# VH-VL binders against q9vpl3, part 14

Target 1, 224 residues: q9vpl3
Amino acid sequence: RGKINIQRPKAPHYERARVVAVTQPKYPELPKAKSCFKTRAERTQQQQENPYNEIIAREVRNWLDHSRLVAFFHLSSITADDIFRVRVQLHKQNLHLKSYGSKIIEQAVKNTRYEAIVPLFHSNHCIVFSPDPEKTAALLRIVRRVPQMVLLGGIVEETMLSRNQLVAYAQMPGLHAVQAQLVQTLSQAPGHLIQQLQAHQNSFVQVLDVHAKNQMNEETPKST
Key: E = the ipSAE of ESMFold2; O = the ipSAE of OpenDDE; V2 = 0.75 times the mean of E and O plus 0.25 times the DockQ between their complexes.

## First folded at step 1 (VH-VL)

Design b31 (framework fv_imvotamab_arm2; at its last look DockQ between E and O 0.14; V2 from the best seeds 0.00; counts 0 for: pae E 7.4 > 2, placed apart)
Fold by ESMFold2-Fast, scan of step 1:
Structure b31 (fold): chain C 224 residues (1-224), chain A 123 residues (1-123), chain B 112 residues (1-112)
Amino acid sequence: as target 1 above (224 residues)
Amino acid sequence: EVQLVQSGAEVKKPGESLKISCKGSGYSFTSYWIGWVRQMPGKGLEWMGIIDPSDSYTRYSPSFQGQVTISADKSITTAYLQWSSLKASDTAMYYCARHEFDSSGYLDAFDIWGQGTLVTVSS
Amino acid sequence: DIVMTQTPLSSPVTLGQPASISCRSSQSLEYSDGNTYLSWLQQRPGQPPRLLIYKISNRFSGVPDRFSGSGAGTDFTLKISRVEAEDVGVYYCMQGTHWPYTFGGGTKVEIK
């Protein structure tokens, strides 16, 4: 008979060899195709929504939900140094300057009461958020010295305000009750307010277009 | 009391990743910006960059742009400085500091400093 | 970048005697608001930096009155009227007017 191995004394060689062969899956390495052409799968992946965009959109919704003051601006070319200083000045007043792409803003406000603001973001833009509506005067004082930022309008205490209405709100010193009454007095039907804000932005875009054409004529000599 | 408490000393090899921390306490974390400063052994102070913890807006010194990443997690009042791949030249003491700005947006001072994190990178 | 030049590199001082550190910037640190964003930091051996003075001459909370700052434009001075043992360390000037913020090379204050 011979000696028995206590670890595996009686396993039949036939059955063991068969089980081992079946339980050793061999996954052949797949050669990586080297190609400059995108496959259908790669194109599909490229067209899928970036999950990072949804995280940012959620952040925008959080800012809108927790801010009692939201101001919308058109933003012209500005140096990194200048925007840094503006951001710091605003932060000292509990005012938070944010810049998001138009698609992210659309994703953030889609199916919310804020969806009406989307048309404001067809050009370069930025938004200032604050939990404190009393800081509207401080906001306007700071941005008055920043010609690259043009006020388009805003939201105060969940009420949409045009540029002129927001400026009027900022000029009203007084108790919370007086300011709340002013917001109610200044409020308008959303459709009319949006048209006013959009017209304001369109006028600014027209001014920029004329300015750009004038600069092009001055910088590039006309060739007859 | 206002404090910035940094993570402990690190010993790493070139090519390794590292993330060090700076925890703020005793103040409104999102109301102040946090900067990072490097001090090479036996050398002076070098400004690396700054972060606004309220939205993670960062700005780097040109010498450190692309070499390090500054981030913050306001839920645990902590700022971070990280390297994807360390070099021997990264051996230094790293300090975080709270920044006090005046209303004009200019730096008044490095108000409160952390105790420092010594990072040693050698093969 | 703004270059900040400190002199001297080292200042051995007898206890109770005054010490003076100079800092020169490559361009003016004065902003249009009339403020100059120059600060002085102290780093004692084995310790983190500590703010001493901000905006040229304003002493930070808890800083002894023997420390004073002066200057304008590009030339600045930190003075210690009566050096004490705990004043041993390296002193740095720093500018916060222009990005990136920059430090002086440091001045070592030591006894004898």
Scores: ipSAE 0.202, ipTM 0.607, lowest interface PAE 4.0, mean pLDDT 80
Fold by OpenDDE, look of step 4:
Structure b31 (fold): chain C 224 residues (1-224), chain A 123 residues (1-123), chain B 112 residues (1-112)
Amino acid sequence: as target 1 above (224 residues)
Amino acid sequence: EVQLVQSGAEVKKPGESLKISCKGSGYSFTSYWIGWVRQMPGKGLEWMGIIDPSDSYTRYSPSFQGQVTISADKSITTAYLQWSSLKASDTAMYYCARHEFDSSGYLDAFDIWGQGTLVTVSS
Amino acid sequence: DIVMTQTPLSSPVTLGQPASISCRSSQSLEYSDGNTYLSWLQQRPGQPPRLLIYKISNRFSGVPDRFSGSGAGTDFTLKISRVEAEDVGVYYCMQGTHWPYTFGGGTKVEIK
C-alpha cells in the first residue's frame, strides 16, 4: 500500500476537480453594510440641515460668551451614570457640564474667536462652563476623581490655556490674593529704598561720633 | 422658609393632557435640582426623573422615559411634570423633591418635599 | 435597576419599645467618591415623605435622636430606640447612588 505523500497530494482527477470547483459554495460576500461603518462624523454630516442644530449652536455660543471659565474634556468610556454624578457635583459649584456634537461646536464657533477649539472635539467630549474663573480649582478637584474625564484645555478670562496652563492657573492664588501681594510688595519698596539711602548716612554719623569721642578723650589732660 | 408647593389635585379623563407644577421658594431655585416621584394608591415610591432648573438638564427613569415630560421655568422658580395623554394607570400621588448637596458639593439627599398632587384619571 | 429590599413589611411595635428596619440593596451603594447615598424617609399617613437619615447614618435637621441609621455596602438598618405615637407610618430606604434612584418597598410601623 503506497505511502500517501501528504506533503504533495496528487492533483485530483480532472472530473473530480470539476465537481469540487462547481460544488464549492460561493458564499455571497456579505454586503459590507456601509451603514455600520459610518463614523459618528458621517452620521452628523447628514444632520447638518436640521434647524435644531442652529438652535443648539446658538446655545453653545451663548455659553461661551457668558462663561469666564470653559474647560474641555475628553470622555473615555464614561457611563451616563458617571456623567450624571459629575454633573451633580459640579452643579453645587456653579459649574455646568454640557456635551455637544462636534459639528454643532464647529458651527457654533465658526468665524469666532473660539474657532481654535475645534480640533479638541474629534472624539467623545464634554465642556464645563462657569461664570466664575475662581472655580477652576474646584473643577479640577472634582474631575480628578473621575479618571474618565481627561482635561484637554480651557478658556479662562478669554484666554485659551493648555492643560498644563489651566492646572497652573488653578494653583495660583486668587486674583485678590495676588493683588494684595502686589500691593504689599509695592508698599515695601519705598521703605527698603529709604533704608538703603539712609544706611550710608547713618554709617557716616556713627563714624563721626566715634571720631568726636576720641578727640574728647585726647583733650582731657592727665591732671597728675 | 424653604418649601416646595405643588399645584392642586387634578381629575382627568383618559387621553387628556395634564401639566402639574412645583414651585420652589425660600432658596436659590437654580442651585438645586428637582425630582419627581410617583406613588400609586397604596403603593410605594417611584422615581420618575430629575431636572436641573439652571439649564433644564433632565434625566428620566427608564420606566418613565417618553411617558412624561419634566421641565422647569427658573424665572418663576417652578418645575413641571407633564403628560401628553393620560392613562388610567397614571392615577397616583405625585411629589416633587429638592436635591440637597453637602458642603463638598456631593449629592446628599432629597431634603425638601412638596405636599403632593393627586392625579385621578377615570373614564 | 438597583433593587432595594426592605424587611419587615410590617412592624407592629409597642409604645416605648425599639424598632428596627432592614434595607438590602442588590448592589453596593458605595460610589467611587467613597460616599454611600442611602437615605431613610418617613411617610406619615396622608403626608409627603420626610427625610430622616442621609448617607447611611446622618440625621437630617429636626429629626429626633431616637432615629439612627447604620450599615455599609449593601446592608443598612434604621433603628428607632423608643417608638412614639408620632412615628406611625411607612418608612422607605432610598438609594441615590445609581440612576435610576430607587426606593425600598416600605415598612409599615404600627402601634400594637
Scores: ipSAE 0.414, ipTM 0.713, lowest interface PAE 1.3, mean pLDDT 86
Fold by ESMFold2, look of step 4:
Order: sequence, then structure tokens, then C-alpha cells
Structure b31 (fold): chain C 224 residues (1-224), chain A 123 residues (1-123), chain B 112 residues (1-112)
Amino acid sequence: as target 1 above (224 residues)
Amino acid sequence: EVQLVQSGAEVKKPGESLKISCKGSGYSFTSYWIGWVRQMPGKGLEWMGIIDPSDSYTRYSPSFQGQVTISADKSITTAYLQWSSLKASDTAMYYCARHEFDSSGYLDAFDIWGQGTLVTVSS
Amino acid sequence: DIVMTQTPLSSPVTLGQPASISCRSSQSLEYSDGNTYLSWLQQRPGQPPRLLIYKISNRFSGVPDRFSGSGAGTDFTLKISRVEAEDVGVYYCMQGTHWPYTFGGGTKVEIK
């Protein structure tokens, strides 16, 4: 007789701790399988309020405070080589791709005017920061070639913009012309926002509706 | 003055660990990437990998992946190259280099190089 | 990986005469933004490498006018119009378009 048929449960594959705040490919490479392991989630939650979490949250606040352009993306499954190529392309345009845990984002924007962005981080995401808002066109050109990155919206000159507003902003020449058109676009945006959101994302419309109702500042009109 | 200053020469035995450093000064450390290059005795240059010190994103050349660890500590403006277990074949000169990205007609190349760290691994 | 092939491997040159170094890549070095990230480095005896030329033909700050770069696609050339004693060393081309970045095998320039 051999052995008792009670086997120790195989622990979820533990991700190597080479990165604290950035999602990167693990070693070994995972097959096409769900990456939702309890041990990873438990560790992220357990570390939420330790001193290192606050240091990372301050880093995020610093990026938000010193970036004139911030863009938020949903991130689908992407290879390490592909995301690296995207990071290099973006960096060549002074655009900095980063990813942080949603709890760190919540901590970073707590009691700030940017609290309204938190619902955007319920899914896999990444953020692009830049001191240079005129690089928005270059950002969108690069990301168009990367279907795994889906634009959700952004912040330009401390003003929150929807996806469609950010795309419109990118089409304009020069800073002064863009600022003038931004003001006009925000005045016109409610109708265009509704049509575009209805075409592609019910969940995005739900996030914007929550955002509009819970705004701490009245910087943009709402559709209703 | 913009410079990269590397740690001094090392003499080690096979199986020992080693961490060599590259300290940047005279510039904003987190605004540039740092690359590591190996030059074996009498041979040419080989890229080992690069790191973005702003968020510690690293990438390795395939031939060096799993062989070394590249890291940075931005609080002291220093990048590191580390072996957990040295081999005699790791005997070489190691350079760090700063990468400036082209954002609007700027340089897009490795413009500043460290002086090199000679690592000798022998029984 | 992109193979970078340099010729000649050794270039003995009379002082004051020109030198020409060729670098050929295994595929185009033109990036999606239209730029070509081809650099030339100089390594003098006993010294670290230093940047001479970036993006094919741009001289780095402090590099003498006698150094020039040219080329396109897969074929690139570094020229030294009048070789001086301090130009002795090994010259490398390097591509930064495709990961991993790669070097040419080097060309040793020496005074005959």
C-alpha cells in the first residue's frame, strides 16, 4: 500500500517580489489562465497601510501634482516584450507608463480633488504621466497600435477630461489654441459624451454618472 | 558635472555573491534610464539590461536574464548589478551608462558612461 | 537579436589620413517614429566608451568636427577625416531601435 490519497493542495503560483507597485510579467511565464491568486490579493491587502504603502502613495501624489497630462487606460493581457516596447515608445515622447494597486491609488488621492478617479481603477489598468500636455497626440498615436490599452479618460492642466474630450484635445495645434478649444469642447461635451459612451461602454457611462454626482468641484457640466 | 561613479575592483571566488554599484550625480537621477554593459577580457561590448530608476522597471537581454539582478535605489541615486553566485566566466569589466531619451530633437543614446568595475572570479 | 557587423575589424591608418568604418545591421534600424537609433562609440585604450555620434549623423557635444556619420536603413558609416594620435582605440556601432540593444564587434583604429 502506498500512500494516503490526501495530497497537500498545490499553492497558487507565487509571484516573484521584484516589483512592489508595477504589474509585470512573472517568471516563469503563466499560460492563458486567470491570474487571480488569493495569496497575491491577501498580501496586497495586508500591506495596504504599512509605511511602504504610504511611501508609494506619496509617489503617486507627486506624479499627479507635477504632471500636466495624466491618462488612464484599461489594460488587457499583454506580453512582457510588447509592454516594454510601448514603455520605450512612450518614454521617447516624455510619457511615463506606470501601474499601481487600486488601494494605493485610493490612498494617494484621498481628500483631494482627484478622488473622483478611483472608480476607473476597478479593473486592470495603467496610467501615463507627462509634464507636457502637447504630447497627448503622440500618446494616442502610439496607443492606437496597442489594442490591449483602452483609453478611459485623463487629466489635462488639472481638468478631468472624458475619453472623447481628450481625443478632441489631441487634435488641436498649439497650447493657446488647445486651451481655447478645450473650453469650447467642455461647453459642448455632454451630448457627444452620451453618444460615444452608449456605443461602446455601459460601465464607463456608469462610472461617469457616479463621478458627476459625487464631484467635489464643479469644473464640468453634467449631461442630466 | 554629470557623472556616473562605479564601485571599485572586486576579486572573488566562484560561488560568492557580489553587488557592484553605479552612483549618478549632477543630474536628476530618476529622469534617465541606466544600462549595464559587460566587456569580457579582450572582447567587445554586450548589453546586459536596463532599469528605469523612477519605478524600478527592469529589462534584461535574453542571454543575461536569470543570471544577474539589476536594481536601483533612487533615494541615494545609485544603480546596482548583483550576482547571487559568481562563476569564473563572470570575470569581466562592467560599465554602467545613462540613457537620454529623445523627446523633441534631443539625444536618444547612452551619453554618460561610468569608469568601469573590474570583476575577477578565480579560485 | 539584431546582428551588427562592422568592417574592417582592424584599421591601421597613417597619421593625418582618413579612416572609414562600416556597420551593417541584419534588419532595418528605422523605428516606428521615423528615426533611426544608430550610435557610434569610441573606446580609447584603458578607458570607458564615449559617445561620438547619435541618430546616424549627429555629433555629441565636445566631439571634434573630423568625426562624421552617415547611412540609412541597414548600412552606416563612421568617417574620421584626418586621424590624430588621440583617435587610437576601438570604435563600436550600437543600435537602440530593437530590444535587446546590440553592439557591432568593434573596429580597432591604430597608427601605422
Scores: ipSAE 0.025, ipTM 0.529, lowest interface PAE 7.4, mean pLDDT 76
OpenDDE, second read of step 2: ipSAE 0.328; ipTM 0.675
ESMFold2 (binder alone), look of step 4: mean pLDDT 91; pTM 0.935

Design b32 (framework fv_imvotamab_arm2)
Fold by OpenDDE, second read of step 2:
Structure b32 (fold): chain C 224 residues (1-224), chain A 121 residues (1-121), chain B 112 residues (1-112)
Amino acid sequence: as target 1 above (224 residues)
Amino acid sequence: EVQLVQSGAEVKKPGESLKISCKGSGYSFTSYWIGWVRQMPGKGLEWMGIIDPSDSYTRYSPSFQGQVTISADKSITTAYLQWSSLKASDTAMYYCARGLYDSGSYEFDYWGQGTLVTVSS
Amino acid sequence: DIVMTQTPLSSPVTLGQPASISCRSSQSLEYSDGNTYLSWLQQRPGQPPRLLIYKISNRFSGVPDRFSGSGAGTDFTLKISRVEAEDVGVYYCMQGTHWPYTFGGGTKVEIK
C-alpha cells in the first residue's frame, strides 16, 4: 500500500478534477474585511477636510498674498523659548515669524503660484513674512545669530529666490537708491555731450585761427 | 498717554463662561505684547500668559494652559482673557500689562487697573 | 519654573529710614544677549502693580531716585534710601528671562 505522500498530493484524474471544480461550492467571497484601520491615505484625506485646517490654510494664503518678503527656514533642534525670542526680535523689524504644518502649507498653496514652495516643507520649518522687502537685510542679520534657523530660500516682490539670491538681494542697494543713481547718471549725460560738442567747436575755432594767421603771414610781402 | 483700560468687575457662578477685556490706547497696539496676570485675594502675582497682538501669537504659563484663552483684536486695540467654565478658585484680580517690546526686554511697563472676578455659588 | 525667593516677607520701616528687599532666583537670569531681565514692581494698596526698576538697576520713568536696584546672576536687591508714606505697599521682583515669567512672593513695606 503506497505511502500517500501527504505533502504533494497527486493531481486528481482529469475527470475528477472537472467534477470537483464544478461541485466546489462558490462560497460568496467573504467581504474583504475592510481593515478597520483607515489607510494612511484615508487618514490624510480626512485631515485635509478638517474645516479648521481650511481656515489656517486661508490664513497662510493671506500672508503670502500680502507679503512682499517671504523667507523659508529649516529649524534644527530649536526650543520653543528660542523661537519665541527670535519672534520678538523679528517683530521689532516688522517681520512676522509663523510655523505651519506641511499639510496645511500644501493645502494653502495648492493650485496657486506658490505651489513650488511645497518641497521646502518636508521637515521642521518656519516662515517669516514682511510687507517690506527692504527688511531682508535686517532679517538676515537677526537669523545669523540663530544657528538653529537655516535659510532655505524666499520670495521677494513675487519672485522666488534661492538662498544665495536672497543674500545677494539683501546686499543690493534699495530700488529707490538704484533709481536715484540711474537718474543722476542720466542727468549727467547731457552735460557730457555738451562738453564734447563744445570741445569740438573750440578745436575747430582754434584750427581756423591758426589758418587765418598763416594766411596773414603769407600775404605780408617781404619788403626787400 | 499710554493707558490700559480693563473691563469692569464680574460676579459669576461656577460653570459660567466669562470674557474680560483690556483696551490699549496712546501707543501702537501691535508693537507691544500684552500679558495677563492673576492675583488671588491676599496672594502674590502670577503670570497667566502673553500675546502678540500683531498676529495673535500666544504663550501660556503651564499652570494656565488649557484653563483660559487669551486673544486680541487689533482693530479695536483690545486684548481678551476668557474662561469657558469658571471655578470658585478663579476668584481673583486680573491685570493686563504691556510689554517693554521696544527695549528688547521682557519687562512690563504699563498695567491695567485690574478686573475683579468673583465666582461664587 | 524659576523660583523667585523674596525676603523679608514684611519690612516695617520708620519714615525717613532706609529699606532693603532681597530677591534670589533659583537659576541665573542672565540671557544670552548679556541682559538680565529682572524687574521690581510696586503695588500700593488697592492699586495695580507699577514698574519701578527694570534690568536690575534701571529706574522706570517717573520713579523717584530714592529707589535703586542692584545685583547680578541670582541675587538682587531693591533699596529705598528714605522711605516715604507713599512707599507703603507690596514690592515684587519679577524675572522675564525664562518662560514662564515668575514673581517673588512679595515684600510688604509698612510704616512703623
Scores: ipSAE 0.027, ipTM 0.583, lowest interface PAE 3.2, mean pLDDT 84
Fold by ESMFold2-Fast, scan of step 1:
Structure b32 (fold): chain C 224 residues (1-224), chain A 121 residues (1-121), chain B 112 residues (1-112)
Amino acid sequence: as target 1 above (224 residues)
Amino acid sequence: EVQLVQSGAEVKKPGESLKISCKGSGYSFTSYWIGWVRQMPGKGLEWMGIIDPSDSYTRYSPSFQGQVTISADKSITTAYLQWSSLKASDTAMYYCARGLYDSGSYEFDYWGQGTLVTVSS
Amino acid sequence: DIVMTQTPLSSPVTLGQPASISCRSSQSLEYSDGNTYLSWLQQRPGQPPRLLIYKISNRFSGVPDRFSGSGAGTDFTLKISRVEAEDVGVYYCMQGTHWPYTFGGGTKVEIK
């Protein structure tokens, strides 16, 4: 009646990003549409590089098939020294930090049950693989000290877990089997869980990128 | 918060060139597509095209292909809509809108205030 | 292009009464993932469009619960349970399933 409602709910950006992310259909082919404008020479070069991409994609599929723990992270700008230290700490726990281009991830998971995770890799990302799901707690302790790595979710014992489910799994050492069984029982709609992971990815990426962009804009000198 | 701020109203003569702008703030500019929508006086909405500011990839609606140019400058978080030669039929309100780039579909959540373009002699 | 047909063209309603708007697409809007990308937008006089509903029936943030969407395939409905003075404007359906994305022709809601 003239006075603006000043309720202080959750951040509008986060809520809206999450809503938008949930409504998006999965379409791995969209990035390929950009290739329509390439010259014949550029298309020929890309075709010649396809065998290399297929080899790396096969490597990614091998990691997915042989890892009982796979964790997905958003990766903010990080120094070579810092990432090296993280890799060393992870390696001591049989945790393998890998970074692959989104195109390679798309090729690796195409025609697999994991195809729906492709949207998680639209921004800067990294993946941690391990044959040992008991190392989830060690993983989260290490990345807790690395603010540039933001957990989006993962796969444990072939079961897709949201960020919160993965954190809960890590917090119950010795109850891993019981916790995993409970998660599997609760998850009767794989599409729903994948949508949750996509919402987390897009919401976190959008919010973090907005935050990073705002920080960069604040650091940028005024236009003269 | 998230805002799309468009350039001011323009009054032009047929044959003149024009470039209008849409500046994004409060979000990661390169994480979202920008779309342009035309609304002729007293008429409905029609999509003109979209751009991915991260690499300046554009898609045009068939009826607008070759008639306008959409571009973006990510260093200043601004998208553009440009005409090389205006026609009286280009008189309309032009909106920009932010769309999420995910899975090949676009959901447009935030809209600019609009730029009125009047083309008359 | 997918043609989006809205009815009625104009909907005069008494304050506090319900209003209903229909939208029909020339092709199914169900995507291969099982989702249907049908949105509803509101445009108040002199203002830009505002997202009301996405994926048929989900209300966008800040949208009052008097707005609801329903439908499947090619036939969709937007309902306003109790029209308020602020609801005056033009409502558009939009499909985001097939490129190019297309809008319905609009339905003008007025208080009589």
Scores: ipSAE 0.000, ipTM 0.396, lowest interface PAE 19.8, mean pLDDT 75

